# Designs tried in a protein design chat: miniprotein binders against p81326. Part 198

Target 1, 226 residues: p81326
Amino acid sequence: MLHFGGFIMEINHISKILEKEREEYIRNKVEEYLKQGFSKDDAVNKANQSWRTYIGHRIQDVIYNLLKKFLKDSGLKVTTDKALNNRNLPEELDKVKRLIAINYGEYLFLPDADVIVYKVENNDIKIIAIISVKNSFRERRFETTYWKLKLKESPVTSHIKVFLATPDKDNEISYKCPNGKPKKMRIILEYELDGIYFLKEDFEETEKAKHFGKIVEDIIEISKKL
Key: E = the ipSAE of ESMFold2; O = the ipSAE of OpenDDE; V2 = 0.75 times the mean of E and O plus 0.25 times the DockQ between their complexes.

## First folded at step 17 (miniprotein)

Design Bl1 (at its last look DockQ between E and O 0.93; V2 from the best seeds 0.86)
Fold by OpenDDE base, look of step 17:
Structure Bl1 (fold): chain B 226 residues (1-226), chain A 83 residues (1-83)
Amino acid sequence: as target 1 above (226 residues)
Amino acid sequence: SDLEKFAEQLIEFAEYLIRLAEEYLEEGKPKFAIEWLELAVRFLQMALQLARQNNLDELAERIEKLIERAKELIERAEKIKES
């Protein structure tokens, strides 16, 4: 138990370390955009948007690698939607891609799947979970919920757990009813998703809303039931 | 044991963080490289504690060498930062 506490605390530092880059990143990007002929206001806005994209990818990569290492000994494999965005996929990844695809009649589309956890048994692939990683919720607040609902509509994908992982730096979904006022986004995300995992300490814990340190154990437990 | 497995997982993740820090060094960002290396050291220290508590001497020695490597990289990064 004591060791787990330390692990939880160190996970919280991931987001803190990444956020330290913001000031330098913004400064450099503003300068770049000014040199391109943008106004000061436009340069600042573009720099902030660039930062959101940058930090989003960075936190996703760290979480992917974390999950990959901590799930390995359980016989679970981890990939990403980026890895699946290739014309020439290995057979295993091609199967993974097909098993998460959503049917729109004439078209198949992939859900947003920052991290995909699956197992291989006797050459059969079972998708265990999809983890969406969000640094902030300024845009596309319910996108993960949409994909969960779409996955639920097919017997092929209905078993796939969909989790959200976030540091929630702006406290958008950390509490259900802060000051007696319901946070619509937290309530809906918690209701529709299979779990929310926080890379921070200050949040309201529930059955579905947990610290990110618990996600590995939860995924392993789910994998044993499939 | 489950504790031994967890220690190995901590080591592998710390090794990833060390590689990440090396990328930051290559990009000319020693300040942030140091932050990742310090985090790696903390994960390795957790693993070391687990190894020692379970009398895993070989594993402990491996972890200590990784900590030493990470600390050397921190020192290098600090020198780059000051220059």
Scores: ipSAE 0.874, ipTM 0.947, lowest interface PAE 0.5, mean pLDDT 93
Fold by ESMFold2, look of step 17:
Structure Bl1 (fold): chain B 226 residues (1-226), chain A 83 residues (1-83)
Amino acid sequence: as target 1 above (226 residues)
Amino acid sequence: SDLEKFAEQLIEFAEYLIRLAEEYLEEGKPKFAIEWLELAVRFLQMALQLARQNNLDELAERIEKLIERAKELIERAEKIKES
């Protein structure tokens, strides 16, 4: 079965290519910050933070384009949190935004949803899944889990699947029990989320923890049940 | 027809990767452009295999031309990298 196995393998190359940029990116950013007058320590810290933002946006862009191309013939549409934050939203996207927003009294917030998959049937919009893209788990470790729990509280959003996509290059959540000890972060994320999709080869696969290339088939299957 | 649809999706994603690589070339980053182009070629080769196995000759010819274009971009990027 050449096309499925080869497809998944090639998808894992995306994060490997992006990681090759890190050293040059950080070096250039450190030089830039030093020229702006920052201390060496501050320049390094700012460069590392800049890299985390850059790589996160790049991974999100690739994931968005992948899902858009591979889901369109299944009647599924894809948008992003950035598109939903634009000032002049088309009516369709305004509906998408309203269908995933969480109400906190005077305030309305979007969940941690970098990429949103939905379908349109008879002018009705059904949100299928949201995907949170995390390059690292040094900060906001359980933000995605919090949003899943909030979405479960309302009958209008409880059907929405919440996925996490990550290269997890530092193996922060790749294994459940490394060295025989439960990894709290992996266990909780897998328990609460609908799926974790890894942009790499080396991780502990489960029914919820899969290679990223499998996400297309999973989303299509879910959409048939909704 | 499902295999033809999947081949077309592979082509469209490869075209995105080629456009991404062209951005890297415009930024003066040919070594990274080559990485993205080589990935695009691998997706196109997968699509080509599907097209040939299903006797989709016009699609296969279109894919072959796309691969040729990507390889020409790789050659251009390698010359820029050497400079």
Scores: ipSAE 0.787, ipTM 0.918, lowest interface PAE 0.8, mean pLDDT 89
ESMFold2 (binder alone), look of step 17: mean pLDDT 88; pTM 0.860

Design Bl10 (at its last look DockQ between E and O 0.81; V2 from the best seeds 0.83)
Fold by OpenDDE base, look of step 17:
Structure Bl10 (fold): chain B 226 residues (1-226), chain A 83 residues (1-83)
Amino acid sequence: as target 1 above (226 residues)
Amino acid sequence: SDLEKFAEQLIEFAEYLIRLAEDYLEEGKPKFAIEWLELAVRFLQMALELARKNNLDELAERIEKLIERAKELIERAEKIKES
């Protein structure tokens, strides 16, 4: 694509723009928690935790909308686990929910699925991919890997691709072996997942580790094989 | 064509970003609204270039109107920011 380079560059700005809110957000939350009677140290810690949650949701929403717009012309539909967390679902979404459910014997649980890509053909739903969007890996480092492995255990869900999308702000998984030292998290995530997509420029590219700008094409290609 | 589709996708995503920026304005956060609007403009400029190169005049005109709207919102946001 003639302007793919520009598109890639602009995708990288999404995370940068979101991060600009941090200082103001933290300041406001610290003040709020101080007013609630927390100590200064507790207020700062709580504010930082709140920020992580906030920015996580924000980036997920932006990525969801991005994928929704760029996949629609391929006949692909996009939803989220939040949309599926409803008692009264339309038939289509109820089917989607059932098709991603993981069996734990007496119980069915949904994987963490920030974005779910599926297609509808002749009233049949095929789940194509689940995309986990992570701003940072400070908590639950291998959660996405767990869900991939669980999905793989059932013939109903084994075909579902699981991707990770991240700006990797803290450079936790951007390189496999920086300074000659293996990054365990990068190696394991790349091995277990179907792909890692970076919303940044500075990363080690591999067959499975690509810029986020390529995820649309990859998903479309997968969808044609299902 | 694939290029036309990509241009339309850029437009729709930019429209989303404009709506996002409007939400920030309503929340009293003009500084961040401006950032999203500027990003929207850049996506629209990419779409415009594609439209022009492919002689899609109607599409180009639509994009130009969206750019104008985004710029007007930037100006409004800047005024709010300065107050």
Scores: ipSAE 0.872, ipTM 0.946, lowest interface PAE 0.5, mean pLDDT 93
Fold by ESMFold2, look of step 17:
Structure Bl10 (fold): chain B 226 residues (1-226), chain A 83 residues (1-83)
Amino acid sequence: as target 1 above (226 residues)
Amino acid sequence: SDLEKFAEQLIEFAEYLIRLAEDYLEEGKPKFAIEWLELAVRFLQMALELARKNNLDELAERIEKLIERAKELIERAEKIKES
């Protein structure tokens, strides 16, 4: 990845721009819920939940479009969990879905795979990486590690890299030992996952914890080894 | 070259950001549209630098037109915001 005018740093503006919508979004949603008959406390709680859903989808959409543009010249394709859940699924995406599904007896479930990177060679599909996009870690803090462990259990999915992408605006996992105290979430996520990619400037960079802009080069290099 | 490919990728991502900003303008949210347009211009300026260093005159002219269009959208969004 080339460094021209701070490409990596410009990527970090995405989450900053999205966060500027928060106050107006929540205010409008509280008004909407109050008109629906909810109490003030309930309206505020529902508005905050609505914001978390909204911002999560927005971050995912921007990441999808970024990866799609920057990976296409390397022969890599990108899709999303939303696209894989459509009723009218194209044959290529149906194959992608089958290649990442985990078997639980009579049920098949997709792992936490917000964005999926794959390649097509000789009409065969190879899954390269799955990216989980998390805006916060209030709920399901270790879900991504669970899915990585499940993917490792089968030889057909054990090669799939599992990444976490996050702005981590509340610094829940930005440092391994903040104030000299080990941060369990950061340590476990970094240990179990193949990488953590931050959509911000201020975090402890390691071999597995990097600026989001570096994910493009990493995925390309991984794809060359498959 | 790799630099030419990267410049085209920057352009395509900037075009996505411009379309995103246009959605905000349609929703009557010019303040947020301006933020996305300014980011798009920064990516286009990076692509322009690459095009000029590689003597890609047609690509540079295309990028300059995109920057001009994005700045016109910013001016339009500023007028909407003031009203």
Scores: ipSAE 0.806, ipTM 0.922, lowest interface PAE 0.7, mean pLDDT 89
ESMFold2 (binder alone), look of step 17: mean pLDDT 88; pTM 0.862

Design Bl2 (at its last look DockQ between E and O 0.75; V2 from the best seeds 0.83)
Fold by OpenDDE base, look of step 17:
Structure Bl2 (fold): chain B 226 residues (1-226), chain A 83 residues (1-83)
Amino acid sequence: as target 1 above (226 residues)
Amino acid sequence: SSLEKFAEQLIEFAEYLIRLAEEYLEEGKPKFAIEWLELAVRFLQMALELARKNNLDELAERIEKLIERAKELIERAEKIKES
């Protein structure tokens, strides 16, 4: 399918475009922190931390909007954990929030859910998938796995698919055994999660590790079985 | 058809990218706005090809107008950048 190849290639540019901001962003933030009285080393470190947060949100927003547009015609709805962190939620979103909540006895907490895909049938909400979007894995390497495991512990949430979407710019999980050495993170994430979707070309494809271009089809297929 | 739906999805996503680029322009970042606009144009070109192959003339015309708008925004952004 010639058209799908082009689509895949253009998806890969999303991360590349976002990364082009890094140099300017870091420079500006370093200057800002220097003006605040931080040392050069501290300013650089703070700027890099700020960048990680910034770029993380940016890629999440783009992926959210992409999924929203490409899932719309399938009758699927998309929201985010950020949208659920509101005191005054519409009834539909309040139900979504409750249906992804994890029980800790006296407390209910939400998993990290950058993107939440659900359907509404006869006024009933079914949560289909949670997509965690990670630009890099420098911190909280197995956080998504933790949430997947927690969701599996309840019959209310056990059916929810948990996917990871990433450009994996540092090639932390792109290959299982590069140079014959197992990459623990890739192996564990692929084992525990329902899928890993790459916004890049250079990765080891498996049944669970696919190009991000496949995620829409996979989610639609899952939605038909629920 | 499935191809028509896909073309419409490409258009809607491209429209989002154009809005994103406009936000970058408002933030005084024309360089990055151009990058997003160029990506939007490429998605629209894919949609246009699909529309033409399926004889969807009305859709093709809509896409062409969007491409033109995106290109105009690129030109504006380039002028700001050189400024």
Scores: ipSAE 0.872, ipTM 0.946, lowest interface PAE 0.5, mean pLDDT 93
Fold by ESMFold2, look of step 17:
Structure Bl2 (fold): chain B 226 residues (1-226), chain A 83 residues (1-83)
Amino acid sequence: as target 1 above (226 residues)
Amino acid sequence: SSLEKFAEQLIEFAEYLIRLAEEYLEEGKPKFAIEWLELAVRFLQMALELARKNNLDELAERIEKLIERAKELIERAEKIKES
């Protein structure tokens, strides 16, 4: 697969298009909740919560479809945490689920992995990467780092790359030292994760903090080493 | 070839974006459907440039027809928006 600068530029439009929906979405939801009998303050709170859920799912769906299309010719397959939580899993996905699960004594749980990249070699499945898609960091600031640390605890999962994909509209992690002061969230996320991929143009690029369009090449390169 | 594969990947992603835009049209949201269709056209134009520079005439013709379809959807969405 060849890197093309125009591809990188156009990818940054995805989050911009989605953000244009926010005002209309929230207005319509507030009206809906008011008709259900909620107070104005409660309707606004519920509408904002609804928006966060909606845009998070939309970004995740676009990222899933992008990765699925651009990775398939490299022998890489893509699935989601939602697909893995379905009943009656195909054998292949059941193996994927078992290969990323974290053991908590008598309980087995999946890490918070929105998108999962894997390959199949001679009926053997190798998990390549898990991508956490975050629209904002208000509620789940360090969840992704927790799961990276848990995956590192076992030789079965320690090779799995953990990436964060985000538009970071509010610049919560876009710069390491805004106004000359270290931004704790950016510093810790970049240190602990294998990469942060921004769905926007304006952020501080580093060896781990890149434009989202670079993720395809990075995943392909990693897969060659496994 | 690798360039032909990349062009096909651009086409497949653009087709996904067109389907997403059609979903917005079904929901009565033509303004947002147009945004997704315009993005799809830009990916298709990128694929077309690759096809033409590499003398892939059959692929280029296919891409041109898909761009025409996307532009017809944009025109339909514009009429719905103005109604």
Scores: ipSAE 0.836, ipTM 0.933, lowest interface PAE 0.6, mean pLDDT 90
ESMFold2 (binder alone), look of step 17: mean pLDDT 89; pTM 0.873

Design Bl3 (at its last look DockQ between E and O 0.81; V2 from the best seeds 0.83)
Fold by ESMFold2, look of step 17:
Structure Bl3 (fold): chain B 226 residues (1-226), chain A 83 residues (1-83)
Amino acid sequence: as target 1 above (226 residues)
Amino acid sequence: SSLEKFAEQLIEFAEYLIRLAEEYLEEGKPKFAIEWLELAVRFLQMALQLAEQNNLDELAERIEKLIERAKELIERAEKIKES
């Protein structure tokens, strides 16, 4: 259980740096939507939705690159759901995709797995963990929990750890009992998921709720047991 | 050693952050590029501390060159921001 305190603290600046773009991004998008003929209220709502998509992709990219760099020397490989949807999928990634897909009759869907960590041993692929990145909990607050429960339904996928990574800037899940009352969303997410990793400093730390910088050490430890 | 591997990982992540900052410069967003470059320098300074404490002179020299490059990019971004 090794950690470097400076590393953990500096990781928390990633979401802060990205958030500084918000005002300029929204202003430019509102102007763009107004020119398209939308009402002011509609333009503002669309701009905020556009920001949510943009910031989510940026956080996902940073997390992917962080994990790729820090997990490489432990024999662990990292991919994304975007990479798994490419037209010409290499055999290795095609197998990763098939190993996490959920069957719904004639349809197959990937779980909410923004980032996937796996290892390759003797030409066999073992999925270690998937990380869902959520910037906000406005909608689909329990989607990650749903996918964890679906993965648990099969012994082939039940070992896969499901993590949530979030800046949780609005403090929707940062504390279990703010003001002495249980926060249902935090309690359920922590109970059902294998871990919640916060991209910020101020949250209630538990065995499952940790600073994001701890995720590297945790994934490596899990992979040794698998 | 494990500390040398960790220093290398810090360097590689800092290099990614520098490339991300260069993207912001290409988009005409120097003030955000500076934020990413300053973060990259902090990761490089952590790696430099590890290299120096472990007498890894070649690694330390490489890290110092990366810090110099990042600081030159910050200066360029500051000039762009002023214009």
Scores: ipSAE 0.816, ipTM 0.928, lowest interface PAE 0.6, mean pLDDT 89
Fold by OpenDDE base, look of step 17:
Structure Bl3 (fold): chain B 226 residues (1-226), chain A 83 residues (1-83)
Amino acid sequence: as target 1 above (226 residues)
Amino acid sequence: SSLEKFAEQLIEFAEYLIRLAEEYLEEGKPKFAIEWLELAVRFLQMALQLAEQNNLDELAERIEKLIERAKELIERAEKIKES
């Protein structure tokens, strides 16, 4: 599409806009923690941790809303794990929750599922994809991979595609072999996941590693095969 | 058409961004509200271009009104930022 390039460029701005808050956020949080009696070093560390949590939620919310809008016309529905963490769920969401649950024998647990894409056909729910949204990979580097592997173990969930969406600000997974050295995390994530989608321009594109602008089309295509 | 649908999707996402910006304004963060509004305007401009290219006059008019609203919010946010 002639306008796809522009769309891609504007998607890249989402992360840039969010990052502009960092300086102010850190400053305010440091001051808050100092007032609570923490040392300067502790206050800074806590502020940085708080920032990681804050920006993580923000980017997830934006991506959720983006996917919700751009998948709507395809008859696809979108929810989040947060929405499923309710005691009183509508029937539809209760079914969604059950259809993504991982069996641990005596217990069922939900995978980390920042965004869940599903369709409803003839009152039957089919889960299409789970999208994990990560702003950075400083913590829990292979968590998404773990959930993909767990979902693959059950015939109930094995069809569910698991995607990673990230701006990858620290360039942890943007390239497979920068300077001739293999990036273990990129290689493993690309191998184990169904796709990686970047909210940035500077990355190594492959069959599985694409710009985030392509995720909508890919999900729609998958949905037609299910 | 697929282009019309895409234009509508852009509009809906831009409307979300406008609401997001309004939340930032309520939180006393006009600087960041402006950034989101400017992004919303750019998405709306893309939608407008699509509408115009496909002779979707009613849609174009709707988009123009949304752009105007977003710009008014930017102006308001700038005034708050300067105060």
Scores: ipSAE 0.872, ipTM 0.946, lowest interface PAE 0.5, mean pLDDT 93
ESMFold2 (binder alone), look of step 17: mean pLDDT 88; pTM 0.868

Design Bl4 (at its last fold request DockQ between E and O 0.75; V2 from the best seeds 0.83)
Fold by ESMFold2, fold request of step 18:
Structure Bl4 (fold): chain B 226 residues (1-226), chain A 83 residues (1-83)
Amino acid sequence: as target 1 above (226 residues)
Amino acid sequence: SDLEKFAEQLIEFAEYLIRLAEEYLEEGKPQFAIEWLELAVRFLQMALELARKNNLDELAERIEKLIERAKELIERAEKIKES
């Protein structure tokens, strides 16, 4: 309802700005690794891995700050997996951690929940949504889907919306049937997840596949149904 | 009002973008700092439009000053880039 086309379009500049940094970043990292004694091939591979880590963290930080600022006045709080892994965890965040942890017998694991949105209601915590931030889909194609399915298995977590946020600059999931050929990854992710939010302009928009700028309104609307 | 809250949220996010740009300046990367500053100005201009449309004169004046400060940072970054 609080909908501005300009807001949605300006958010798409975030990934564009970050991508402009790629060439210089990789070049500088290759030189760094060569000085450390790595072969040229190894230096290039390590530089690309370094970039993927860097860009993933940077996108996540921007998304975290965006959500924190735009959700605050709706009574919604935002945290990250990094904050939940802190050794000296505040009581409120310890509860958030316990409410999303998945039990594997003797072990408890957090889902890969880059950004977590929650609400404090009558001194109790309700997890609203988990946003997985992915720059690319090379190694962890369906990780987010797995965690959605695991969260559905418990009545205490089955309500949690699981979203994927991505610039998808390589068009790995931007279209369902490009040139009439089904794109398995896009189709499965859209089917299983509660939403996919693109940090770019060019993608096939559907009821679940949207511009990232729409995520604020969607989360607020979901939170009102509690 | 809801529109005043949204304008303040735009301002707060723009201020985050400015701080991000300042990190790039400290790293000696003014060309990227300029990109983040220009994005911050666009969010501030959006907030300014909301403030003016809703006759929030004090807010509009504050936003105009923030835009001026962001543009001064852009000018500083351009000089660093040229050196």
Scores: ipSAE 0.843, ipTM 0.937, lowest interface PAE 0.6, mean pLDDT 90
Fold by OpenDDE base, look of step 17:
Formats: sequence, structure tokens, C-alpha cells
Structure Bl4 (fold): chain B 226 residues (1-226), chain A 83 residues (1-83)
Amino acid sequence: as target 1 above (226 residues)
Amino acid sequence: SDLEKFAEQLIEFAEYLIRLAEEYLEEGKPQFAIEWLELAVRFLQMALELARKNNLDELAERIEKLIERAKELIERAEKIKES
């Protein structure tokens, strides 16, 4: 238990370290966009948007690698939607891709799945969980919820747990009712999703809202029931 | 044991962070490489504590070597940062 506390604290540093790049990144991008002929205001806006994309990918990559390492000994495998976005997939990944696909009649589309956890037993693949990684909620606030609801509509995908992992740097969903005022986004996300995992210390903990350090144990427990 | 497994997981994640830091060094960003290396060292220190408490001497030695490597990379990164 004592060792777990240290682990939790170190997880919190991931987001902090990544955020240190922001100033330099913005400066460099602003300069780049100015050289392209954009106005100062446009350059700043474009740089900020570029940063959001950049930092989002960076935190996703770190979380993916973290989960990959800490789930390995449990016989669980981890992949990403990016890895599935290939014309020539290995048989295993092709099966994974098909098992998370959502039916829209004439079309099958994949949910946003930053991290996909699955197990292989006797050549059968079982999808255990999808983890959406969000650095901030400025755009597409309920996108993860949409995918959860869509996955729930099919008996093929209804068992798949959908989790949200976030440092929530802007405290958008860290508390349900700060100062007595309900945070609509937190309440809805917690209600619709199977769990929210915070890469930070300052948040309201509930049955579904936990520190990210607990996600590995939760996924392993779910995997044993499938 | 579960503790041995956890120690190995910490080691593997720290090794990933070291590789990540090396990428930052290659990109000419030593200041950020240092931050990742320091985080890697902290994870390795946690693993080392677990190894020592469970009398896993071989594992402890492996971890100590990784810590040493990470510290050497920090020193290199600091020199690059100051230049």
C-alpha cells in the first residue's frame, strides 16, 4: 500500500512534465506561422490549437506505454486505434478491429479508442476495455460518452468497458458540485462511462472516479470476469 | 511474487521513459530530457526498494545499473543544456 502511494504521486508528474514544453512549443509555432504570412493573432491561435493536438498525442503515448507495461504480466494485450488504421493488419489486430467496430447499417466505423485492452484465449479475442485519453475538454466534451452508448447497443460490444483518463488540468470534471453548483460534464461522464481516472491528486473521488493508479487493477479484475 | 512483478513493471516503464528522454536529446531538447530521466530514476528507486525488501539481490543490482545509466544521461543532458 505504501508503495502504491509513491506510484500515484509519480503518475501525477507525467502531465506536469509534458506541460513544461508549452511555452517553447508555442513560441516556435508562432514564429513559424508568422513566417507563413499569418497575422500575430492568427499565429497565436493556430499555435495554441497545434499545441492542443501535440500535447494530446504525447499524453496518449505515455499512457499507452504505461498500460502496456503494467498489464503485460496479466496476459493482457494493449493496442491503439492508430495501430488499427492500417490496410494490412496482422490477423490478431484485424480481429481486434472488427470486434470494436460499430454498425451504422451500410458502414462500420471504429470508436475513438486511444487505448484498447484485450486478451487472447485459444485464438479467441476478447475486448476488455477502451480507454479514451483527454488532456482537456475544450472540444468534443461528450464524444467518449457517445462511443460508450454506441458500443452498448450491440451484443458484440456491450461488454466492453469504456474509461476516460485525464489530468483534467483545467478542473473541468474534477468535482461534481464545486461551490454547490453541479458540473454537468462531470456528472454526465461519470454516469455514462464505466470509470474516470485522474492523473492528478486534487479531485473528488467516487466509486467511478478514481486515481489513474487504480486503472490497472480494475482492468485486471474485469478481465477475470470475461 | 506480485511484488516482483510490480518491480519488473516499474523497471520496464522506466526504460521506456529513458528512451523517451533520449528522443528529446536527439531533438535538441535536453531540458525536457532531464525531467523524464529524473522521473525514470524515481520509478527505478521504487523498484529498488521493493527488490531490497524482498531480498532480490540480482534484481537490485540490475536496477542500480539502470539508475546509474539514467544519471549519466542526466549529466550529459545538463552539459548540453549549459552549452
Scores: ipSAE 0.873, ipTM 0.947, lowest interface PAE 0.5, mean pLDDT 93
ESMFold2, look of step 17: ipSAE 0.790; ipTM 0.917
ESMFold2 (binder alone), look of step 17: mean pLDDT 88; pTM 0.865
ESMFold2, fold request of step 18: ipSAE 0.827, 0.832; ipTM 0.932, 0.933
ESMFold2 (binder alone), fold request of step 18: mean pLDDT 88, 88, 88; pTM 0.861, 0.862, 0.859
OpenDDE base, fold request of step 18: ipSAE 0.863, 0.862, 0.863; ipTM 0.944, 0.943, 0.943

